# Ledger of designs, part 24: miniprotein binders against q9bqp7

Target 1, 240 residues: q9bqp7
Amino acid sequence: VPQNWFPIFNPERSDKPNASDPSVPLKIPLQRNVIPSVTRVLQQTMTKQQVFLLERWKQRMILELGEDGFKEYTSNVFLQGKRFHEALESILSPQETLKERDENLLKSGYIESVQHILKDVSGVRALESAVQHETLNYIGLLDCVAEYQGKLCVIDWKTSEKPKPFIQSTFDNPLQVVAYMGAMNHDTNYSFQVQCGLIVVAYKDGSPAHPHFMDAELCSQYWTKWLLRLEEYTEKKKNQ

## First folded at step 21 (miniprotein)

Design Ll8
Fold by OpenDDE base, fold request of step 22:
Structure Ll8 (fold): chain B 240 residues (1-240), chain A 82 residues (1-82)
Amino acid sequence: as target 1 above (240 residues)
Amino acid sequence: SKIWVYVTITAPSPEELYEIVRRIMRLAWLHGGETIYVEIEGNRALILLTLPTEELAEKFAEEVRRELEELGLRVTVTVERE
């Protein structure tokens, strides 16, 4: 049991979205403060085994591509991910932001991959929006808050060149999602609560994306794990 | 103390691979364990899981080897104690 228990859900917030669908999704800017990001907490609290697997993968890729080739590959993966998120933000934004939909951004295998998921996405409430948990002292930038198949979710969009048919194939992404949920549910900038998560793994070849839905129970289980990771991070920082 | 277990599997097809992975994950859960990570590349999977005790890890490893050998699959199970 975490020493610093905090609930993922806020009892003061109703589960019912207030009927006023905000016509415009929230986009709160991320402030770079001394407060650690969710990503930083997760990266610094990986197990030795997780680190080993990542290093093994890295070494294999370096053997195949060379050091410079691997750097280029990593840069390209990052760029592709960024472009994918930008394209999704453009698609999910209700305002025809007159930004010339760079037709090139929409012509990706990743966008093709998620089309069947996007059909079930509605009621977008936030896009690329910062969340802060004041009590637990962490911040994050969530990709999307929307209804998926009629359930309000924190949605995390991921790109992959490898199949991820299991939620366990998404590494620490479930922890990231629940961390964002917990922060959002207690962030004063948000008037609503989220009880579900969704991880969507998009594929470069346009193959159908894998949706990993997280109900309230599963979110609560991962929340406990997140709290333990946060405690570990806090302890490591005190000892440095 | 958690016992870490690596399971590597090669199957004839992705569909068969996924079924086997699910079975292994369930078996780990039944032994009081947890699946931490699953990597899939083609017809190969790597499963990282934890078990509560070394005894449970060894029993799990034996059961997985037996079940998958009966299916004619290539399996490697490595038990690592921290």
Scores: ipSAE 0.817, ipTM 0.934, lowest interface PAE 0.5, mean pLDDT 92
Fold by OpenDDE base, fold request of step 22:
Structure Ll8 (fold): chain B 240 residues (1-240), chain A 82 residues (1-82)
Amino acid sequence: as target 1 above (240 residues)
Amino acid sequence: SKIWVYVTITAPSPEELYEIVRRIMRLAWLHGGETIYVEIEGNRALILLTLPTEELAEKFAEEVRRELEELGLRVTVTVERE
């Protein structure tokens, strides 16, 4: 049990979208602060077993590609991910920004992969927007807040070359999503709360993406795990 | 302390693999365990899970081996002992 319990949901906020929500998605810039990011907390609190699996994968890739080939691969994966997020931001942005769409960004297997998911996405409220949890002292940059099949979700878009048919195949991504939810639900820059999460795994070959929907119950379970990771991070930093 | 268990499976098809993975995950849950990570590569899966005790981990390992061997599947179960 976490020593410093904090709720994921804010009882003072309504779950219902106010009809007066601006037509333009929120885009709060991430400020460079001494406050740790969600990603940093998760990376520094991986278990020995998680580290072992990642190192084993890395060594296998280096054996296959060589050291320089692996560096190039890693750089390409990063670039492809960035381009995918830029393309999604362009697609999900209001029509006025559509005129500047680089058509080349839309010509990807990843964009093809998510088309069936995008059909169920509506009511975009935030894109590439910073969240801060002032009490728990962490920050993050969320990809998207929108309705998925009529439910308001924090949506996290991921790219993969390997199938991820299970939520457990997404490693710490569920923790990232709930960390963003908990921060947003208590961030004064947001007038609403979110109770659901969605992880979308897009594939390079254009095969149908896997959606991993997280209801309020599942989000609460992962939130407890997130709090434990955050406590571990805080303790490690006190001992350094 | 949590006991860590690695399960590696090879199935004839991806569809069959996913069914077997779901079954193993359910079995771990029934033993009071948790699935931490699932890696899929072709017709192979690696499952990382935890169990509350060494006794439960060994019982789980025996059950998984028995069930999957009866199905003619290739399985490896490794229990990490602290």
Scores: ipSAE 0.822, ipTM 0.935, lowest interface PAE 0.5, mean pLDDT 92
Fold by ESMFold2, fold request of step 22:
Structure Ll8 (fold): chain B 240 residues (1-240), chain A 82 residues (1-82)
Amino acid sequence: as target 1 above (240 residues)
Amino acid sequence: SKIWVYVTITAPSPEELYEIVRRIMRLAWLHGGETIYVEIEGNRALILLTLPTEELAEKFAEEVRRELEELGLRVTVTVERE
């Protein structure tokens, strides 16, 4: 239990989006600042067990591919993720971009993988948008805020070459989602709040993506864990 | 302090594997534990968990071994030392 609890939800803010909002999703610019990002906090506070599992994976890949092969592999995975996010932002934006990217979209197994999820996504309110928690002093860049099966969610898109049928297969991704949610709910750039999260894992071979829905109670449980990671990060900074 | 436990299982098929993983996660919860990470690779899984005490971790480990081996499934349970 964190020493200084702070709520993930803002009781003074409506859980309904403004119906008069324009059709263009919000895209708040990310401003580089001295305050830490969600991803930096999480990277700097990994448990020894998380580090062990990641190092084990790395060593197996190097054994299979060699040092240079592993470097090339990781570079390609990064590029695939970047292209995936760019494609999704284009698909979800009210723009005439589909004609220019038709070939690129059709060649991506990841885009095929998420098609069944996209059919359930509507009411897009934000895309690739910055969030800042002024009180807790952290910043992030969320992928998407939209309704999924009628529930407004912070949605995070992930690519994977391995099955992730359980939310526990996504490492710290649930903490990332709730950190963005808490920041958005207390960020004056946003007039509404969200109480649910969704992690969507897309697969390179086009296999159906796995959605991991997080209701308000589950989000609150992960929020407690996020607050502990943020406290740990703050203590490490004091000792450096 | 929490006790770390690793479970490795192999099932006859990926579909059967998922059900066994859910069963192990439920057993952990019933012993006051929490599932931290699940890695799936074909018909094999690695599950990382925490249990609140050494006593509960050992009881969980024994129950997992008993139940799954009686089902004819290969399972390894390691309770982390120190």
Scores: ipSAE 0.665, ipTM 0.886, lowest interface PAE 1.1, mean pLDDT 87
Fold by OpenDDE base, fold request of step 22:
Structure Ll8 (fold): chain B 240 residues (1-240), chain A 82 residues (1-82)
Amino acid sequence: as target 1 above (240 residues)
Amino acid sequence: SKIWVYVTITAPSPEELYEIVRRIMRLAWLHGGETIYVEIEGNRALILLTLPTEELAEKFAEEVRRELEELGLRVTVTVERE
């Protein structure tokens, strides 16, 4: 049980869109502060077993591609992920704010992969927006807040070359999603609450993306795990 | 303390693999465990899970081995000793 318990949901906020919700998605810039990011907390608190699996994967890839080939691969994966997020932001942004859509960004297997998910996405409220949890003292940059199949979700878009048919195949991504959700629900820059998460794993070959929906119950379970990771991080930093 | 268990499986097809993975995950849950990570590569899966006790981990390991061997599947189960 976390020592510093804090609720994921804010009872003072309603789930109902106020009729005054701006038609334009929120895009709050991330401020570079001494405050740890969600990603940093998760990276610094991986278990020995998680580290082992990642290192094992890395070593296998180096054996297959060579050291330089692996560096190139990693760089390409990062670039593809960035382009995918840029393309999604362009797609999900209101038409009036659409800069000249680089049509080339839209011609990707990853975009093809998520088409069936995008059909169920509506009511975009935030895109590439910073969240801060002042009490728990962490920050993050969330990809998207939108309705998926009529449920308001924090959506996290991921690219993968490997099938991820299970939510457990997404490693710490569920923790990332609930961390963003908990921060957003208590961030004064947001007037609404989110109770659901969605991880979408897009594939390079255009095969159908895997959606991993997280209901309020599952989010609460992962939130407890997130709090434990945050406590571990805080303790490690005090001892350094 | 949690006991960590690695399960590696090879199945004839991805669809069969996914069903087997689901079954193993459920079995771990029934033993009071948790699935931490699932890696899928082709017809192979690696499952990282935890169990509450060494006794439960060994029982789980024997049950998984028996069930999957009866199906003619390749399986390895490794229980991390503290």
Scores: ipSAE 0.820, ipTM 0.935, lowest interface PAE 0.5, mean pLDDT 92
Fold by ESMFold2, fold request of step 22:
Structure Ll8 (fold): chain B 240 residues (1-240), chain A 82 residues (1-82)
Amino acid sequence: as target 1 above (240 residues)
Amino acid sequence: SKIWVYVTITAPSPEELYEIVRRIMRLAWLHGGETIYVEIEGNRALILLTLPTEELAEKFAEEVRRELEELGLRVTVTVERE
């Protein structure tokens, strides 16, 4: 139970964009502020059990690949994720066409993996857009706000080489989604709000991506967990 | 306050593995617990859970061992204490 509860939804906002909204998705620039990002809060408040599991995985990979091999593997995974996000932003942008470099990205397994999801995505409202929660003092950069199967969602795109058929396989991604949602719903740069979330896990081999839809009730449950992580982060700052 | 539990399972196939993972997650829920993390690798899974008390964690662990060993499956359940 958070000491200072704050609502995820803003009752003074519509859950639907205005019909006269521009056709160009919002892309609010990220501000360089001293307030923490969602990802920093989550990274600094991992449980010791999560840290232990990640360290075990790291040591197993180093045993298999060597330290230099593991560094190269990690760099390649990061690059693949970056290219995937770039390709999706380009695909979803109404004012941008793919170039030859992006055509090669369309042949990637990750892009093949999400094709069935993209068929259900429409009405893109924001892409790679900054959010700020002025009251709770955190910032983030959300991937996408769009309709998925008729419901407006904060959508987070993830790449994976391992199956993630359960939302529990996505680590802190649900907390990321609701933190972005709560910030957006109270950010003056946005005139609408979102009550649903979606995590899309794409696979390197092209296997169908797993969508993890989060309705408003599930988002509220994860919001409570996010507030606890934010409180923990704040307490750690007091002890610096 | 919460009790951490680790479950490791190996199943004959990935499809059977997913069904076993769902069963374990439901057993945890029935004992008042929550599934925190699930790692899938081939036909092996690691499940990280919390349960509200040591008593419920022990009951959960016993039930998981009994059910999976009756199916002839390798399972380990580790309850983290103190």
Scores: ipSAE 0.642, ipTM 0.877, lowest interface PAE 1.2, mean pLDDT 87

Design Ll8
Fold by ESMFold2, fold request of step 22:
Structure Ll8 (fold): chain B 240 residues (1-240), chain A 82 residues (1-82)
Amino acid sequence: as target 1 above (240 residues)
Amino acid sequence: SKIWVYVTITAPSPEELYEIVRRIMRLAWLHGGETIYVEIEGNRALILLTLPTEELAEKFAEEVRRELEELGLRVTVTVERE
């Protein structure tokens, strides 16, 4: 149980603005801070079992590809993910048209994979936007805030070469989503709040992406786990 | 403290595999446990779980082995000793 519980939702803030959609999504710039990022907190608080599974995967890949081959593979996977996020930001930006976008950026299995999800996405409120929890002192960069099937969500886009049909296949991604949500809901740069999350896993071969919707109750459950990870991180920082 | 359990399953098809994974996750929940991670690779899955006590972890492991082997499925369940 966390020693310093803090609510994920802000009761003093509206969960939706008036019905009119904003013309341009928010993109709060990331500022250099002394406080930790969500991903750093999560990376430094993985369980021994999660570390073991990651190391097992890494060693299997190194045995198959060699160390140089593994480095090349991971570099290519990172680049594919970066290009995927760039493509999605372009697609979801109301100030850009597909005619103004690099056509090669839009040609990928990953983009094909998410098409059925994008049909249900509307009302984009934020893209590639910084969030800071000013009380709990952590920062992040969220991918997207938009409505999915009528529900305003923090949306995180992931690329994968392996199937992720269960939310449990996404490791700490649900914690990342709720950490961003909590930060946004208590960040003075935002006038609205979000109660739902969505993780979308896109596939290289164009197979239909897996959406993992997180309603407010599920977000609250993961929020408790996030608070424990942040607390653990803070204790480790004291001992450095 | 929580007890870590690893389950590996091989199924005849990916569709059957997903159903078996759902069943195992449900069994864990019924024993007070939680599914932490699911890895899918072809027709094989690895499931990492926690259960609240060693007694519940062993009961879960026995039930998983019994029910899935009765269905003719290969399953391996490993309960971590502390």
Scores: ipSAE 0.610, ipTM 0.871, lowest interface PAE 1.4, mean pLDDT 87

Design Qh1
Fold by ESMFold2, look of step 21:
Structure Qh1 (fold): chain B 240 residues (1-240), chain A 104 residues (1-104)
Amino acid sequence: as target 1 above (240 residues)
Amino acid sequence: SPELKKELVQSVEWLLKEVEELLRMGDLWYAAWMARMAVDFAEDTGDPELIRRVAELLVRVARIAGRPELVEEAIRVFEELARRNPDPEIREIAEEAIRRLREL
């Protein structure tokens, strides 16, 4: 139970975008702030067990690949993830611009993997957009806000090669999503809110991506866990 | 080392508690995913009793979820467990888990 509970949803705000709003998705720039990002909060509040298991996984990968092989592997994973997010932003942007998309960016197994998900995505309202929770004092950069099968969601795109057991981001991914939702719902740059989350796990080989839908009840339960992590982070910064 | 193994066992037990919490929340996909990872780390301990506990949890999660893809993923986990481990107790744990998963 957090000491300073705060609601994830804003009762003063509709979950429907204003019909007269421009059709171009929002892209609020990330400003330099002294307040922490969602990912920093989560990194700094990992449990000892989570840290131990992650380090154990890393050591097994180094044993298999060698130190140089592991560094190359992690660099490639990071680059492919970045390219994947860039491609998705391009695909989901309106085509009013005459500028051609990078064709090589659009040719990947990950993009093939999500095609069936994209058919169910509509009403894109935000892409690669900053969120700030002024009351709780944290920021983030969300991937996408759009309808998925008729429900407005914060959508987070993840890449996976399937054969690996886990990395740090997979433990806390639902907390990341709900933290973005809470921030957006209380950010004055947005006139609407979301009640649902979607995590899309895309696969390098092009296999159909897994859509992990989080309804309002599940989001509320993860929100409570996010608040505990944020509270823990705040206490750590006080007692250094 | 003995200390490293003890910490690994404690961390796997922590994973089991996390899987139970995910089940309570109704996040069955994440519960299954965490349970599969818990099998992997339990194997690292070489402790058949811990491996059995995690195996039984993964089977239960797959049953509750009722999704063929999660059952197939769980079966593959136990097939690999049996392949990598000559210990007859660990092999029997894996084979029993596969039998139970195929009855779903």
Scores: ipSAE 0.787, ipTM 0.905, lowest interface PAE 0.7, mean pLDDT 86
Fold by OpenDDE base, fold request of step 22:
Structure Qh1 (fold): chain B 240 residues (1-240), chain A 104 residues (1-104)
Amino acid sequence: as target 1 above (240 residues)
Amino acid sequence: SPELKKELVQSVEWLLKEVEELLRMGDLWYAAWMARMAVDFAEDTGDPELIRRVAELLVRVARIAGRPELVEEAIRVFEELARRNPDPEIREIAEEAIRRLREL
């Protein structure tokens, strides 16, 4: 049980965005400060088992691809991921704010993969927007806040070249999502709250992406795990 | 090395516990994902008993989930396991898992 309990949901906020909310998605810039990011907290609090398994995965990939092949693979995954997020931001942004859509960004297997999910996405409230939890003292950059099948979600987009996703990006994905939810729900820059999460894994070959929907109950369970990771991080920093 | 194998076995055992926790939480998608990953790491041990345990867990997760896509993903994992392993015992484990999954 966390020593410093804090709720994931804000009782002072309504779940329904006010009709007065601007039609334009929020894009709050990430301020580089001394405040740790969600990603940093998760990376510095990985278990010994997670670290070991990541190294074993790396060794398997090097055995398959060679060392140079693995470096190229890693670079490509990163680049493809970045381009995919840029493409999604372009797709989900209002047309009036769209600079010339680089049509080349839209021609990817990953974009094809998520088309069926995008049909169920509406009411975009935030894109590539910074969140800060003032009390718990962490920050993050969330990919998207939108309605999925009529439920307001923090959406996290992932790319996978193989049916088995990259382990490094997947172990703590639920924690990342709920950390963003909890921060947003208590960030003064946001007038609304989110109760659900959605992880979407897009495939390079254009195969249908798989949505992982997280309801409020599941998010609450992962929130407890996130708080424990945050406490561990805080303790490690006091001892340094 | 024997030490590396031991550490790998311990890590697989940890994954099995994580899968059970995910099942308890009701996150069946993530449970299935973690279980599929555990098959690859169990394979690296070369221990048929451990592979069997992981296989049984993945089949159980797929059964509980009742999602066709998760069943098909599990089948693909075991087909690949059978293809990559010349050991008849490991192949039999994979083939039996596939049979069970197709009965779902």
Scores: ipSAE 0.750, ipTM 0.890, lowest interface PAE 0.7, mean pLDDT 90
Fold by ESMFold2, fold request of step 22:
Structure Qh1 (fold): chain B 240 residues (1-240), chain A 104 residues (1-104)
Amino acid sequence: as target 1 above (240 residues)
Amino acid sequence: SPELKKELVQSVEWLLKEVEELLRMGDLWYAAWMARMAVDFAEDTGDPELIRRVAELLVRVARIAGRPELVEEAIRVFEELARRNPDPEIREIAEEAIRRLREL
């Protein structure tokens, strides 16, 4: 139970469309300051059990791949994720002209994996855009805000190899999404509100991605858990 | 070591509580994912009673979710559990779980 409850949705914001639809998705620059990021908060507030299981998973990967193999695996996962997000931003932001170099970004199993999801995505309102919750004092960089099957969502893109391996961010991904949602709904750089979340799990081999939809009720439940993590973070920093 | 096993058991029990919470919240995909992971870590404990508890939870999650792909993923988990473990008690746990999953 959080000590300092704060709503995820902003009752002062209209759910009605603005007078004119934006012709270009918002991309608010991330400004570094003393306010902690969502990912920093989540990393610093993992339970002892979560930390233990992640370390156990790392050790098994090292036994399987060797030390050098695990380092290569980790580097490749990071690079593939970066390329995937760059490609999706390019695909969803038509203001940029298509180039041969951009075509290399489009060549991956992950991009093939999400094609069926992208056909259901429309009305892109933000891409790779900063959010700040000025009251709760945290920041983030969300991947995408767009309609999915007619519902406006904060969308997070994830890469996964098959078989679906244990990955560090999977435990807290829904908390990350709702934290971005809450920040965006209370950020003066945005005039609209989002009540749903979508986590898209793309597969390296091109198999159809999994769209994990989170409706407003589920988002509200994860929001409570996010508030607890933020409280833990704040309390720990007071004692330093 | 004994202390490492104790910590692993406690961490698996933590996973069980997280799966129950995900079920209560209605996040069935995450519940199934975490339950499958819990089977894998429970296997490392060598504790048949803990493995049975996690197996029963994964079967229940798959039943509630009602998604063919989650059922097939769960079956694969138990097929591998049975293949890796010569212990008749663990094999019986896996076989019973597969039987229940195939009836879905």
Scores: ipSAE 0.795, ipTM 0.910, lowest interface PAE 0.7, mean pLDDT 86
Fold by ESMFold2, fold request of step 22:
Structure Qh1 (fold): chain B 240 residues (1-240), chain A 104 residues (1-104)
Amino acid sequence: as target 1 above (240 residues)
Amino acid sequence: SPELKKELVQSVEWLLKEVEELLRMGDLWYAAWMARMAVDFAEDTGDPELIRRVAELLVRVARIAGRPELVEEAIRVFEELARRNPDPEIREIAEEAIRRLREL
């Protein structure tokens, strides 16, 4: 039902990835752009029900923790997520020597949680790398592109504090992944194509992370939903 | 407030529709996660009929997924529902859901 459908895969690129991996993962810098980011598109197109449920969850947390307690909780979640991504970039990049020497960065439940996933990750091709869809005109910053159990994936790392998950990232995470995938597949900075997605949900207590694999068919279905969100965003901005 | 309850009910019904779409797409893990959240918000309505509808959906998602960890997570959701609610009707809903999940 999108008016301006566009394929998630680039027909001008090989379906079979190059078997040779670079010795250093690609890290394309994010440039100053006037075009919207994936996360801005998703935030600006949440349904009123999604917004209501997120606010309800926040009010429950404030009731339990107090307003100052909730602010501290939110700040700590952000910091732990940032440190988690920093640690993963260090672990997966041979060129991050200073980060790899910080044992405090590597000592977290989240890192323990993903150990069984990391043993199945290989062939890292991009880390914390910018993507741009040059036709649909949106940008993003993806976490990782690597093989997981032999399948080249756009990988997104997420943290969760069981039993009180932060609801905000739950609804749209698959759309974020496929938007990055589509952008990468149509970005001249990249010479390869990715057909699968992986969302890794790591837990603060060190419990085994959940690897949510999205094959090409599922990615295509989420891609249709992403195109609708992008169309909604574009129409909304015409009315601003 | 009646207006907040109405909006909460509408939002839970929206979650139910999203779970059905996720089932159609074959994203069973995400369907289970969203169904568990729907139970939590349905509990907040205090509406036993809505809680029953969402409970039945979560049980169905767990059956379709056929994954022991999702069944166990669903059981924990219903154990907490029963523990938090003195209403016998809500306890019955939770206990029946647990029985069905344990038979999987």
Scores: ipSAE 0.798, ipTM 0.913, lowest interface PAE 0.7, mean pLDDT 86
Fold by OpenDDE base, fold request of step 22:
Structure Qh1 (fold): chain B 240 residues (1-240), chain A 104 residues (1-104)
Amino acid sequence: as target 1 above (240 residues)
Amino acid sequence: SPELKKELVQSVEWLLKEVEELLRMGDLWYAAWMARMAVDFAEDTGDPELIRRVAELLVRVARIAGRPELVEEAIRVFEELARRNPDPEIREIAEEAIRRLREL
């Protein structure tokens, strides 16, 4: 049980978007400060087993691709992920704010992969927006807040070249999502709260993406795990 | 090395515990994903008994989930396991897992 328990949901906020919610998605810039990011907390609190498995995965990939091939693969995964997020931001942004859609960004297997998910996405509230939890003292940059099948979700988009997701990006994905939810629900820059999460894994070959929906109950369970990771991070920093 | 094998076995055992926790939490998709990952790492040990335990867990996860896509992904993992391994015992484990998954 976390020593410093804090709720994921804010009882003072409504799940119903106020009719006054701007038609334009929020895009709050991430401020560089001494406050740790969600990603930093998760990376620095990985278990010895997670670190070991990641290294073993790397060794397997190097054996398959060679050292140079693995470097190229890693670079391509990063670049493809970035382009995919840029394309999604372009698709989900209101047309009036869209700079000239680079049509080339939209011609990807990953975009094809998520088309069926995008059909169920509506009511976009935030895109590439910073969140801060003032009390728990962490920050993050969330990909998307939107309605999925009528439920307001924090949506996290992932890319995979293989049916098995890139291990580095997947171990703590549920924790990342709920960390963003908890921060947003208590960030004064947001007038609403989110109770659900959605992880979408897009595939390079255009095969249908797999949505992983997390309801409020599942999010609450992962929130407890997140709090434990945050406490571990805080303790490690005090001992440094 | 024996030390590397020991660490790998311990890490697979950790993954198995994580999968059980995910099942308890009701996150069947992530449980299946972690279990599929555990198959690859168990394979690296060359220990048929460990591979069997991981295979049984993945089949159980797929059964509980009742999702065709998770069953198909599990089948693919075991087909690949069978293809990559010359060891008849590992092949048998994979083939048995596929048989069980197709009966779901």
Scores: ipSAE 0.749, ipTM 0.891, lowest interface PAE 0.7, mean pLDDT 90

